# Ledger of designs, part 13: VH-VL binders against Large ribosomal subunit protein eL28 (rpl28)

Target 1, 132 residues: Large ribosomal subunit protein eL28 (rpl28), of Dictyostelium discoideum (Social amoeba) (q9gs21)
Amino acid sequence: MSQDLVWSIIKKNNAFLKSSHGLTLSAEPGNLRNKNSLKYSGLARRTTIDVAAVNGKVVVSSKIVKKAAFPAQSKKTTTFSTVNTRKTARFVKTLATQYAPELRAAALGRLHRVQSALRSAKKAAARKAKKN

## First folded at step 4 (VH-VL)

Design C24 (from Q0 with light chain V89S S94G D95E; framework fv_ecleralimab)
Fold by ESMFold2-Fast, scan of step 4:
Parts: C-alpha cells; sequence; structure tokens
Structure C24 (fold): chain C 132 residues (1-132), chain A 120 residues (1-120), chain B 107 residues (1-107)
C-alpha cells in the first residue's frame, strides 16, 4: 500500500488528527510535525521514522543507510495491529532511540494520532454498514 | 498484582547522600522503562528522571535540577530500581515515587512513595 | 524548559460537569496523560494518550487535546472525585513535564 492511501484515510475519516496551531498531521514519510522542517523531513534526513495507517493497521517505517562507500538507503517496514498499542509504542521508542533520538517525541505523538484515527474510522464505517 | 514499593528515605544533612530503592513485582521488570517522580510537601509532582529497559539501550535521562547530582540505575536480576542522590539540597526534600512507564510516556503504576527530608 | 499551566482550583456541583485545562505550547501535537491524587495517596492514571481510559476508570472521565490546550472532563461529578489532578506530557528534549496541579472541589 502507498502513502497516498494513508493520506486519503486520514482526510476522509478523522477530524481529530490535529497538530499544533490547528495544523493537520502530515502523511509524508519522515515528516511527523512540520512539512517545511528539514529536521523532520524524510527527504533531507539520513535516517527517518514514519508512522502511518495502512489497511486499518499501524505501519512503522524507517530509512537506513546500509553502505557508506556506496550510499544506499533501505526502507524497513513493520506492521502492527491496533490492539497492540503498548508493543507498537515500545517499538517506535526503540527505533527513535537507536536511529533518530531527535524525532522520538514527534514519532510517538504521530503514533497516538494514527491509532486514534484508525479507531474512529472503524467506528464510522460500522455505523454506515448498519444504516445501509 | 503490579506493585512498586519504595524504601530508603530518611533525614539527611545538606551536602549528604542517600540511596533509594524501588522493589517491583507483578510484571516483567526487565522490559519496563522506570521513572522517579518527586513531590515536595504541599506542592505538585515533579519528574526526576527515567531509565530505559536493557532492550531499549538502558540509558538514563534527568530533569535539569538534579542532573549531575542524581543517578538512576536498575538491577533486573533483583527487579529493583535505584536512585542515588548526592550533594543533597534543602529543595530536594520531597516524597519520592517510582513509576512504571507503559503506553508511551504514561506512568501507569506508582509506588506509595518514600519521604526524603534534607535539613540540618 | 517546557511548561504546562493548570488552574489552581476548580469547583463543580454534585452531578454536574467539571473541566480542567492544561495549557502548553503546541500541546495538541503531543500526547497528554492525566493523574488523580487523593491526600496521602500515590497518583492514579485516569486518562492516557489524550482521551483513552485505563481499565477500571469510569466512563465519566474523558479527555481532549488540540492546539495549545488539553482538557480533562469529569461528567456527573461525585464526591469521590475530589482530588488533585495533574496533566503530564513531554518536550522535544525527551524530558517529562507535569502541570502544577488542579484541586477539584465537589460542592
Amino acid sequence: as target 1 above (132 residues)
Amino acid sequence: EVQLVESGGGLVKPGGSLRLSCAASGFTFSDAWMHWVRQAPGKGLEWVGHIKSKTDGGTTDYAAPVKGRFTISRDDSKNTLYLQMNSLKTEDTAVYYCARDDWGFAMDYWGQGTLVTVSS
Amino acid sequence: SYELTQPLSVSVALGQTARITCSGDNIGSKSVHWYQQKPGQAPVLVIYDDSDRPSGIPERFSGSNSGNTATLTISRAQAGDEADYYCQSWDSSGEYVFGGGTKLTVL
């Protein structure tokens, strides 16, 4: 699944995804708070952490440089159910601590918002199914 | 089931040292991040510091007022958290709580606290 | 250092709704947790991740968090809800921060 799908889910089903000063959380990889900040930009950072909703599940992604002599990046993805909130939070903390400590707080905040959005979207979908 | 029991509090003179312990039971201690939080008499809660699980690197972080004077450590074989307090000041007088970090920075279980009084 | 501001006290009539605020710069982009503390007792987590309740916490407790203000809402207030309430979050340095606390009185 693509990042575009994550953005679609967030926009259609969740008025609760709000960042500071009324700004909506970004769905872009590695941009967890401010789209214009290189500190939080996946495109400008050597290591990035992204938390997104894909197919009703929480997906955590990270980009890591594998070879210094041949600078190549790999994107590692791990998928979690919405029921395992504790395990997902610990995993995000560990990734941030190891690869990008400056993104730790932003990544956890993003995770909480994504989990809330998924729960709200599932409840809304259930209501529509019962009405139809 | 989950229990945290602090001990080691008491009266200490300014400039002295004291070591607090927190005995944990009812959960897998080695997997938990642990906090120390204090509360001066009649005042609010103040975060002191935390220590991560071994799996998450075992590193520590401290609040500015105690940085360089206090040290947090853990002994996973004994399910015990420690707070070593050096160069104690009168403003360190407080009830000290240990707390478990679960659910991303939330402190879901707390001990009953142990009183530390720093006075001459 | 990051600062969270709470009112010193809030009064609510029995059976009515109490609202306790926690103000901080861009707090809506952070997770906020709420603790209840009764005299001589350890704090008890009543709301985590802005709006979720731990098992055993009544549905009367709810939370919200947006912009610069997080709010703990206690509906149908009971005498047993009298306590000090603290909000808690984190700053970009990774340290944890508590609000100053709010004393709730049920009239």
Scores: ipSAE 0.006, ipTM 0.544, lowest interface PAE 13.1, mean pLDDT 76

Design C25 (from Q0 with heavy chain A32Y W33A K52R K54E T55A D56Y; framework fv_ecleralimab)
Fold by ESMFold2-Fast, scan of step 4:
Structure C25 (fold): chain C 132 residues (1-132), chain A 120 residues (1-120), chain B 107 residues (1-107)
Amino acid sequence: as target 1 above (132 residues)
Amino acid sequence: EVQLVESGGGLVKPGGSLRLSCAASGFTFSDYAMHWVRQAPGKGLEWVGHIRSEAYGGTTDYAAPVKGRFTISRDDSKNTLYLQMNSLKTEDTAVYYCARDDWGFAMDYWGQGTLVTVSS
Amino acid sequence: SYELTQPLSVSVALGQTARITCSGDNIGSKSVHWYQQKPGQAPVLVIYDDSDRPSGIPERFSGSNSGNTATLTISRAQAGDEADYYCQVWDSSSDYVFGGGTKLTVL
């Protein structure tokens, strides 16, 4: 009966935004989730971890199912500079360890690819600036 | 500037109840998991429990000594964290700190603490 | 029931290097965080993720973590470094775990 119970879903409309450095990286939300080990150690939680490049930065997204009397889901994004590669990798590892251990290797592999692509794009942009 | 201010501590008898509050400012409170950590007089730090942001499920976890007696909640519209303490025991006597999770399971900002004394 | 063990106390002479250890089973696979607490004050994060320093923490503070031991190193110790130091990890079975604390005395 409570009118104070409001569920909020956080949405990010520009997850597929093209990089300002002329790089376009598009990741499917939840693409890291696999059907194996959906339950681990009796914990019935489901989550996805995704990594994408948005406007020259690394964006890590996660989606989890809240434990409640009725279902609820939320999507959270955290943005990292390309200069903080160790901290970004540790964040992804920590998220996966706590919410989805089975996704850890895949998430870290995707992060490495995204960081490498952004580094290459930055180098290409710097070359173009010097030629002009 | 990040600030956390605890309130609600005091003297309470064994079996009694107290509710602590932690007022947060200087950051987007709703984005962070929050912790309660306590320290008995002359003793070390002891984790009490935490609550995740609603975006990460809003779930709570508690240390074994307080499970079933303490409840952590948050009101993101008021930027406030709460600790409801029931069935208090003398061994719950401590300074209670609220602290912000740094997304890597470290606690990067702490309040000044509020003293809870459980005594007859 | 994961536990972290620290020495109760460590003494260091002014200007010398102090080393505070934090021991735990396979702690090198975990991220270790370190806190400084002066009498009557709240703890302050001085090292996170094994070896990273928060803004405002002097370069004299450094950390390492491998095998079963993590170490907080304080070079060129100053009187103001005198405090209690706590290590902390997250463990899937025990959640957030603090070491017992080490009192650092600067002679």
Scores: ipSAE 0.008, ipTM 0.584, lowest interface PAE 8.8, mean pLDDT 78

Design C3 (from Q0 with heavy chain K52Y T55E, light chain S92R; framework fv_ecleralimab)
Fold by ESMFold2-Fast, scan of step 4:
Structure C3 (fold): chain C 132 residues (1-132), chain A 120 residues (1-120), chain B 107 residues (1-107)
Amino acid sequence: as target 1 above (132 residues)
Amino acid sequence: EVQLVESGGGLVKPGGSLRLSCAASGFTFSDAWMHWVRQAPGKGLEWVGHIYSKEDGGTTDYAAPVKGRFTISRDDSKNTLYLQMNSLKTEDTAVYYCARDDWGFAMDYWGQGTLVTVSS
Amino acid sequence: SYELTQPLSVSVALGQTARITCSGDNIGSKSVHWYQQKPGQAPVLVIYDDSDRPSGIPERFSGSNSGNTATLTISRAQAGDEADYYCQVWDRSSDYVFGGGTKLTVL
């Protein structure tokens, strides 16, 4: 059985990209333009891996469901700067390989897109500030 | 040349406190993830806790036996890692090592260690 | 809590091949690192990411990892290889986990 894949959206920084340089389609959940890599496992009975941009930083979150008559979940969150691309990629690769190997490529692809979006937002903000 | 030097070990009574330091040189300390690992006399290696670089969130995680009693911190301006140990127990007696994490979830360089003895 | 199991001791004759195992549930899905510790000294990383060697580590040291067992292999064993060897992984729930260590004796 394949794991279900769930779309995830870059939060405030994706909206900022839309506002700053008019890239409206980047903010839409249903936009399939080069966003197939943004899918993650979202089923509660297994590990969920989420990669998002929060306040200019990359945030990686994961959840697992513990074995029990009444299941309990553990959530772990780790924050990385875009400057430390190698460290973040290794972390995501380790999580995916360990808990959801079939999603490894998708998770790494999403990380790349999140990091690219943050770099573009930073570059756009710098250009706008330079002209003001 | 990567070098890590621990200090601050000694004899302390149960319930006491002690602060260990690890002086780093030969690499960009502010970029590094750092660990504390201990080894009781004649026993194996036991992970104590770690701290990420400030740019990677500066978050800390601890092994269950020390959680709530030990605190890891860093001072990047002094290239120094710290371990604050409170409410010490006899089972905390060990050589304490600091170690660098080369972004691989591995410890690529280790200090010489500093002995902490908790005894009445 | 994730656990790694190593044999307490392994003996090897000079010039022969030593194999030290590290067992853990689905350890083949994790990256395994190996450390050498000689008496009175700090540990030294000898293998990382299952099979890679740090600079300065002889080619006699190699590693593998599949299924439930990771193995450190030391070919053409030398007297200076006598030491304690520890395997280590990172696990999301248990963080950094070390095996109990294996004492290698070179006869």
Scores: ipSAE 0.041, ipTM 0.659, lowest interface PAE 5.5, mean pLDDT 80

Design C4 (from Q0 with heavy chain A32Y K54E, light chain S29Y; framework fv_ecleralimab)
Fold by ESMFold2-Fast, scan of step 4:
Structure C4 (fold): chain C 132 residues (1-132), chain A 120 residues (1-120), chain B 107 residues (1-107)
Amino acid sequence: as target 1 above (132 residues)
Amino acid sequence: EVQLVESGGGLVKPGGSLRLSCAASGFTFSDYWMHWVRQAPGKGLEWVGHIKSETDGGTTDYAAPVKGRFTISRDDSKNTLYLQMNSLKTEDTAVYYCARDDWGFAMDYWGQGTLVTVSS
Amino acid sequence: SYELTQPLSVSVALGQTARITCSGDNIGYKSVHWYQQKPGQAPVLVIYDDSDRPSGIPERFSGSNSGNTATLTISRAQAGDEADYYCQVWDSSSDYVFGGGTKLTVL
């Protein structure tokens, strides 16, 4: 394969991975039974779950915003290889189920798409390299 | 056959330090997240912390009671997991187990444990 | 932080069914794992992901998990089933959490 064509394909794959990067799912856990705590509950426990492709790996981030005199945020970031699919899927499922059960299916769907894109890009790159 | 063997336990005074080792065999150690779990005499199991595989970033997480005092590390070339315990307290007295993560947040294989006694 | 509650002890007659519960807030949204520990021995994983058995664990062991309670069920109890049983979950804020343990006595 020509150098120009190889770089075009690699750059296109990298741009494709970047375009799927940083999809964020957000939820506010509700406690609607206490009217005086509705505003506090929504503001204090807004949670984001992010599943992204970073440098050929799957990165899962979760973030909880706390209402406080000094703004505080609890953030966890976990990096997974594409070969550790069972553990990654369980991690995403558990995070989504605990923070936002309504987003569980969407978060798992996002993870499967990210993992599939990374595997496809890696296989495509390996095939192209063999022709050089 | 998967085997995990802990060593390094013993008697130490409050404020002291101790280092535990866990020798792994029968599996590709570098592919697995590893845990330390403890059990005080006559009490239940308590998670201490874990370390991820190098492929997953090699990062560590700790239970609140030990955070800042204990450090988990691994040497994949020696198939060995370590627990460095500093500023030991009497409530740290326990049998310390090394356990392998099953890639699904369960612990599928455990070592025999090593006893750590912290007393004045 | 997240906590799991188990009864201190459960008794079962030989050949009968034992049920050990593990209670936690919205535990049905978590995956529950169960460990068997015999005196002087290390724990052994007997159930993972609520209801799945590791290779080598008899079909007499089963599990369920819904709402606020997970249950380990041991049918046709044998003398060798006498042990302490622990439930365990992963929680995003508390990481790995164990229940207090239940002593099963086979009469």
Scores: ipSAE 0.007, ipTM 0.580, lowest interface PAE 10.0, mean pLDDT 78

Design C5 (from Q0 with heavy chain K52Y D102E, light chain S29R; framework fv_ecleralimab)
Fold by ESMFold2-Fast, scan of step 4:
Structure C5 (fold): chain C 132 residues (1-132), chain A 120 residues (1-120), chain B 107 residues (1-107)
Amino acid sequence: as target 1 above (132 residues)
Amino acid sequence: EVQLVESGGGLVKPGGSLRLSCAASGFTFSDAWMHWVRQAPGKGLEWVGHIYSKTDGGTTDYAAPVKGRFTISRDDSKNTLYLQMNSLKTEDTAVYYCARDEWGFAMDYWGQGTLVTVSS
Amino acid sequence: SYELTQPLSVSVALGQTARITCSGDNIGRKSVHWYQQKPGQAPVLVIYDDSDRPSGIPERFSGSNSGNTATLTISRAQAGDEADYYCQVWDSSSDYVFGGGTKLTVL
């Protein structure tokens, strides 16, 4: 299943929770540049790591586009609860280390911010529930 | 104490089907990622496939040799992992292990294995 | 597909240090896990994330991983260390990949 399909399913099932924030990190092994330009359209192997807060959960996605005569894409999506912080951090660290070690710190920082935002949102929701 | 017990192995003819079960105890099965790994007689370990926890998306992935023929599923109410094997080939002959993945990408506890022999 | 290469066998004298290698392209950029398997038994995780030990694994077991080679080191080898050892990584394209295994003989 694609990330867009997973995103739509998660969003539909959690209509009460409207928050969706994400960061997409892209890396092109062997051809890393400061600017990610689409004019750079070589059929090089590219990797993307996406860490997002989706309806109270953490969604981590990875995608590889391979250089080949026949285009090949490999995409994996994993959804985590905020309760499994260690497991989610290990998953993100492993993906980032394998794809682009220079993005590992940024990806883990993003995960920490996403989990903090979800905890804050949960506390806010609990406060609102007490008022009702 | 973490325990995994495989069952359902046996002798099957080529083209046949077989379902393996893995009974889990000693941990919260519903939170765990699970794997199937096989080992042909006298050979090394070969990953078959995995399934994430329902909370982590419940998705499955398979090794190329078994994709389209094998299906992994789980029943969290019974603490049981399954491997449905269809269109079996002689090269599928192996001891099949189930394994837990607590930290993602590593297999920290393994069952004892169940032997599947595909032969005419 | 991604491949890991291990020597077929390694011998070590009792009380000496055994080193088992696992070679793969840029394996130093991946997390390597090591399993011990004795005849007729299920594998046991002995090292994870290159160098960490699970609870209950002796300090004699250690690991390293850099460049194209990961190494499992067993110091002060004991007769009970005799087993097959497998390295394993996760690769984004190949998923879970095991090395071919190394038989450790303690002389």
Scores: ipSAE 0.029, ipTM 0.639, lowest interface PAE 5.8, mean pLDDT 79

Design C6 (from Q0 with heavy chain K54E G104S, light chain S94Y; framework fv_ecleralimab)
Fold by ESMFold2-Fast, scan of step 4:
Structure C6 (fold): chain C 132 residues (1-132), chain A 120 residues (1-120), chain B 107 residues (1-107)
Amino acid sequence: as target 1 above (132 residues)
Amino acid sequence: EVQLVESGGGLVKPGGSLRLSCAASGFTFSDAWMHWVRQAPGKGLEWVGHIKSETDGGTTDYAAPVKGRFTISRDDSKNTLYLQMNSLKTEDTAVYYCARDDWSFAMDYWGQGTLVTVSS
Amino acid sequence: SYELTQPLSVSVALGQTARITCSGDNIGSKSVHWYQQKPGQAPVLVIYDDSDRPSGIPERFSGSNSGNTATLTISRAQAGDEADYYCQVWDSSYDYVFGGGTKLTVL
């Protein structure tokens, strides 16, 4: 099963955007051709972990697909504030360890970057608010 | 000192309703994820459901046997967790525990439990 | 739904080592937590994340988790260790599963 999966990463287009678009990690066959990417996505045969920033919070999404068809698929989303950084890291680590160990290090790395970007954006907004 | 104190248990007829409360102290309740766990007389522990912290969105998840009948809620201004139980069945007879979720998704502190008996 | 299996009971002599198992499909890929429950009392967390001990839990409590079996090990058993022991995992996002429990008798 590891040989049938390749590492795919979708990143934010601009790290300094006011709104965050998030980061997506997947264990899917990678290809620059849109046709192959859409085909594997449409088959829903891959585990994905998505870490995004929404309204100042971290949103972790997962789609766990067992070797069998669509009925074995489970998709869940969980929202975390930047106050619960250690709990968010534990959640991502546990999720990856159980369902996609090969994604663990990268998922934690993306989480760290998303959390850092959110804290930086909040700090910048606070500095602007102090102007008078 | 972390404390969880449960109340509201008692005798109720099948099809009836009951609301349990859990009063929390000794930690920042609004930052904690909270569980309800039950134990039928002479039986093992069974997870009922949980509610995420207010800071993490306050959403709930339930075990299959209670889904659609039980509702978990919280009032962070009163440091109190609730379990609303509707359409009670004799199989719901158990001691109900309130428990705090630690950062590892384990339950690090538990209340004393409150007995719910569903019987004619 | 995911299922955890524990033996109904385990006996150990004073000062000897008790081993309580928790079996589940590919449980080694999950984090296992262990609880001790004495008669008339609420459960107490004794091991989390397979092998870590909460503050105040003696070093004679240890854990392991590999393949399809997790194990709670209690070395140099004491009379006060007599209790029911439960394993627990998080299976799917927020589905918390407990084992059926094992009664430990200290002879």
Scores: ipSAE 0.056, ipTM 0.662, lowest interface PAE 5.3, mean pLDDT 81

Design C7 (from Q0 with heavy chain T28D K52Y A106Y M107F; framework fv_ecleralimab)
Fold by ESMFold2-Fast, scan of step 4:
Structure C7 (fold): chain C 132 residues (1-132), chain A 120 residues (1-120), chain B 107 residues (1-107)
Amino acid sequence: as target 1 above (132 residues)
Amino acid sequence: EVQLVESGGGLVKPGGSLRLSCAASGFDFSDAWMHWVRQAPGKGLEWVGHIYSKTDGGTTDYAAPVKGRFTISRDDSKNTLYLQMNSLKTEDTAVYYCARDDWGFYFDYWGQGTLVTVSS
Amino acid sequence: SYELTQPLSVSVALGQTARITCSGDNIGSKSVHWYQQKPGQAPVLVIYDDSDRPSGIPERFSGSNSGNTATLTISRAQAGDEADYYCQVWDSSSDYVFGGGTKLTVL
């Protein structure tokens, strides 16, 4: 369903997205929709990884909370073209492996869905341009 | 260079158990998602289940016909994938393949398969 | 559960173009993968992500996917292309789903 949701949003707009649309993945209990994944996590982490399609590009966002006397966090956003799929996958894998290993499979699956949806939207736009 | 070699198939009676192994070489097994796919004699391909890499959570999922009876596991130190089959039924008779998923949700390399026959 | 439908068999004359279809509800929203299986052998991936070819697969093999139908196209068919062909998708509810398979006969 989550894959079909992203694809549906892109298809109905018939253009590249102008705002962030994506699934937010969190190691924090209650935020991850796949409850089966949570049974293996006993760690209190406040790390989120978001993979979304924005204006025909893949945007990976991360929010990593540092544990200190007072709470601090590092929010970072990185944009990738759809042409460099292996580079984007390596980046997502590295982020998840270092900060939230329990989210790595979900984040990579999300990335694949976003990239597939963007490829399909690009193909649809190209076919439409050829007919007009 | 990527190779997957299944073993452990054979003849077993209904209600019995078998454990299949898949020896992997030529790639980083510890980072790969692995699957079992079966094919009954003269029939089509049927997904059995998968296991993610341990760093991806080691999550397993199973097709409805085998859920609760089959268990998938892996030993990354030995580059080996396992399928523990319990409470076997005649409809479990099939060639069992192990297959690699390099995070694309498809099977890029397959083993040669091992035959499991469940009959009285 | 999500289901894929393929014709049981397709025949093609040597040197002509074969088309094998894979039908599923809104399959154009999914990535479709295709496998070739010869008698007594393991399946071999011939197309992934709708239209991409693995190394070693000749360009005579191509794929498309739109609406409710994905198609594997084999141009300039050769005797060695005679095999069973399976389509496959991943679905969030049904996980990995295969079509029933199509036997391609080269005449």
Scores: ipSAE 0.008, ipTM 0.567, lowest interface PAE 10.8, mean pLDDT 79

Design C8 (from Q0 with heavy chain T55E D102Y, light chain K30Y; framework fv_ecleralimab)
Fold by ESMFold2-Fast, scan of step 4:
Structure C8 (fold): chain C 132 residues (1-132), chain A 120 residues (1-120), chain B 107 residues (1-107)
Amino acid sequence: as target 1 above (132 residues)
Amino acid sequence: EVQLVESGGGLVKPGGSLRLSCAASGFTFSDAWMHWVRQAPGKGLEWVGHIKSKEDGGTTDYAAPVKGRFTISRDDSKNTLYLQMNSLKTEDTAVYYCARDYWGFAMDYWGQGTLVTVSS
Amino acid sequence: SYELTQPLSVSVALGQTARITCSGDNIGSYSVHWYQQKPGQAPVLVIYDDSDRPSGIPERFSGSNSGNTATLTISRAQAGDEADYYCQVWDSSSDYVFGGGTKLTVL
């Protein structure tokens, strides 16, 4: 299947990537762990990693604490196509290993769910096409 | 400071063989995916191939024009990347660069290149 | 195989803004990287992941990527910006793909 056809199918089935499937299409970085977690102001300085599906792309975001005297968070966002599964996993793994090892398993798990949701949307569209 | 230094270039007759080396320093070589990229005189950049880190399987991939003729290998104990070129053709004439893969699928550091000339 | 198209050359007046395009089918779904190459020198990564700058690259360099076109923007162009510029993506079938390169001339 061509890339154009794959992306056309994904766009038609964006609903499969809604929060009802445990994933969000939000442009804002999400919560990798518990969506109902209480916020503590001191935790605003911690490193975070988010993986989300945005407009048919896999978006990996991170916020890393900088200097100690006046700590500033540096936000980084990197976008991957759904066909870059292995390299995207390497990117997430490397990012987590270097900056937040405690988030590694959660980040990779979320990446798997995001990629699975995108594949499911493609398969659902193909299944619907065959039935009609 | 990241440094990559290529060596081994020279003049080779068509059908001949040549082995290029790339000495790496200033980073943990064993963790990095490494590339060979070439540039024919006055032409653009052309990807030749890459080799993954051992953690990522240590496998190689090649551009179609060189597949079956070129072999990429690495020696992590020596921080060295290699390109074995066999059955050389005149269209293989180029400056060959080694480059480090950046986790975003980019090449963040490049060597200065080594010239390979394939002619009689 | 996946293909990237760049204009052969672009001219910009000193102090003005240069824009170099890189066209590809649904390129907005890829991460685009940009390299600067001066005569006799190795390429230098100037933009990665569409819009991020490596350490040491001036903020005059910026990038964008949407639809079928990615753009490298160089504001307040300087004589030292004269170079060849290459876009690059990774595609699962074609691996690493470079555009043909654009020669930037600063007038």
Scores: ipSAE 0.008, ipTM 0.552, lowest interface PAE 8.0, mean pLDDT 78

Design C9 (from Q0 with heavy chain K52S K54D F105Y; framework fv_ecleralimab)
Fold by ESMFold2-Fast, scan of step 4:
Structure C9 (fold): chain C 132 residues (1-132), chain A 120 residues (1-120), chain B 107 residues (1-107)
Amino acid sequence: as target 1 above (132 residues)
Amino acid sequence: EVQLVESGGGLVKPGGSLRLSCAASGFTFSDAWMHWVRQAPGKGLEWVGHISSDTDGGTTDYAAPVKGRFTISRDDSKNTLYLQMNSLKTEDTAVYYCARDDWGYAMDYWGQGTLVTVSS
Amino acid sequence: SYELTQPLSVSVALGQTARITCSGDNIGSKSVHWYQQKPGQAPVLVIYDDSDRPSGIPERFSGSNSGNTATLTISRAQAGDEADYYCQVWDSSSDYVFGGGTKLTVL
């Protein structure tokens, strides 16, 4: 199947089941390696939200598909330091509420994990620097 | 294992002051956001305030009923959280819990609580 | 200020499903956490981020959150589930907000 055909099928299914979320449909119930993906949810919805660690900072990305015929994609990134953990969480919540409310819980969960990993890495780096 | 132990509760007259402590063990205290939550006898849970980790700026926020009277602080070298309570009112009578949270949203571990009674 | 409303009490028969609701304006846009408190004991986190379980919490505890209502569901209720249950959210204007609590009685 082509991507366009797959996207149309997912879009139709979600339109019929208004309470359904792309996160729920990103993995088949019978799949032994069931992984929900914020990016896969974008095929069913116009927006994806991604949270990643880059150079000791939290990078939050959003991507919106704009046009039907030849979809124009706009991607925005915002970078946060680990020092403002609550501000970053508030931003992710606001972004999700505005564009993809169904992704809010997953995006916040990913943010917490990313910030935890960065905090641990920063602490480990500080210990190494102090030893040397 | 994660443990939080509150101490410092007791009987205080209205207008008095009291300092509560919460001794933490079993986790990296300096990375954690910490809360104070209280519960009046026979009543529900009420958030008092929090303090963020030093990495997150060591910022504090307080519930409206205690703002200006209570101060939260931490000593990461002693793995201890504090609640300084001033100008106590009878309405402050409650069991005070300290709680750890992840990123200022959920309180995943709680201490046993310490009772503060404010009466004449 | 932001407020959460819970029923004062809910009864469930042993082995049946209990549902405890938490109502708040547009609560579906917030992350809801649930705490269990038994008499004389400290609260215990049983659900976080709407539907996730902490390590050690049995699978019969589940959560959902949509629109103006969040729900804690306890399947195959046991005598040991009798407790007070509190929902909690973070709100940008009100900080940390707890519901009034629901007493679950297992009959």
Scores: ipSAE 0.006, ipTM 0.536, lowest interface PAE 12.5, mean pLDDT 76

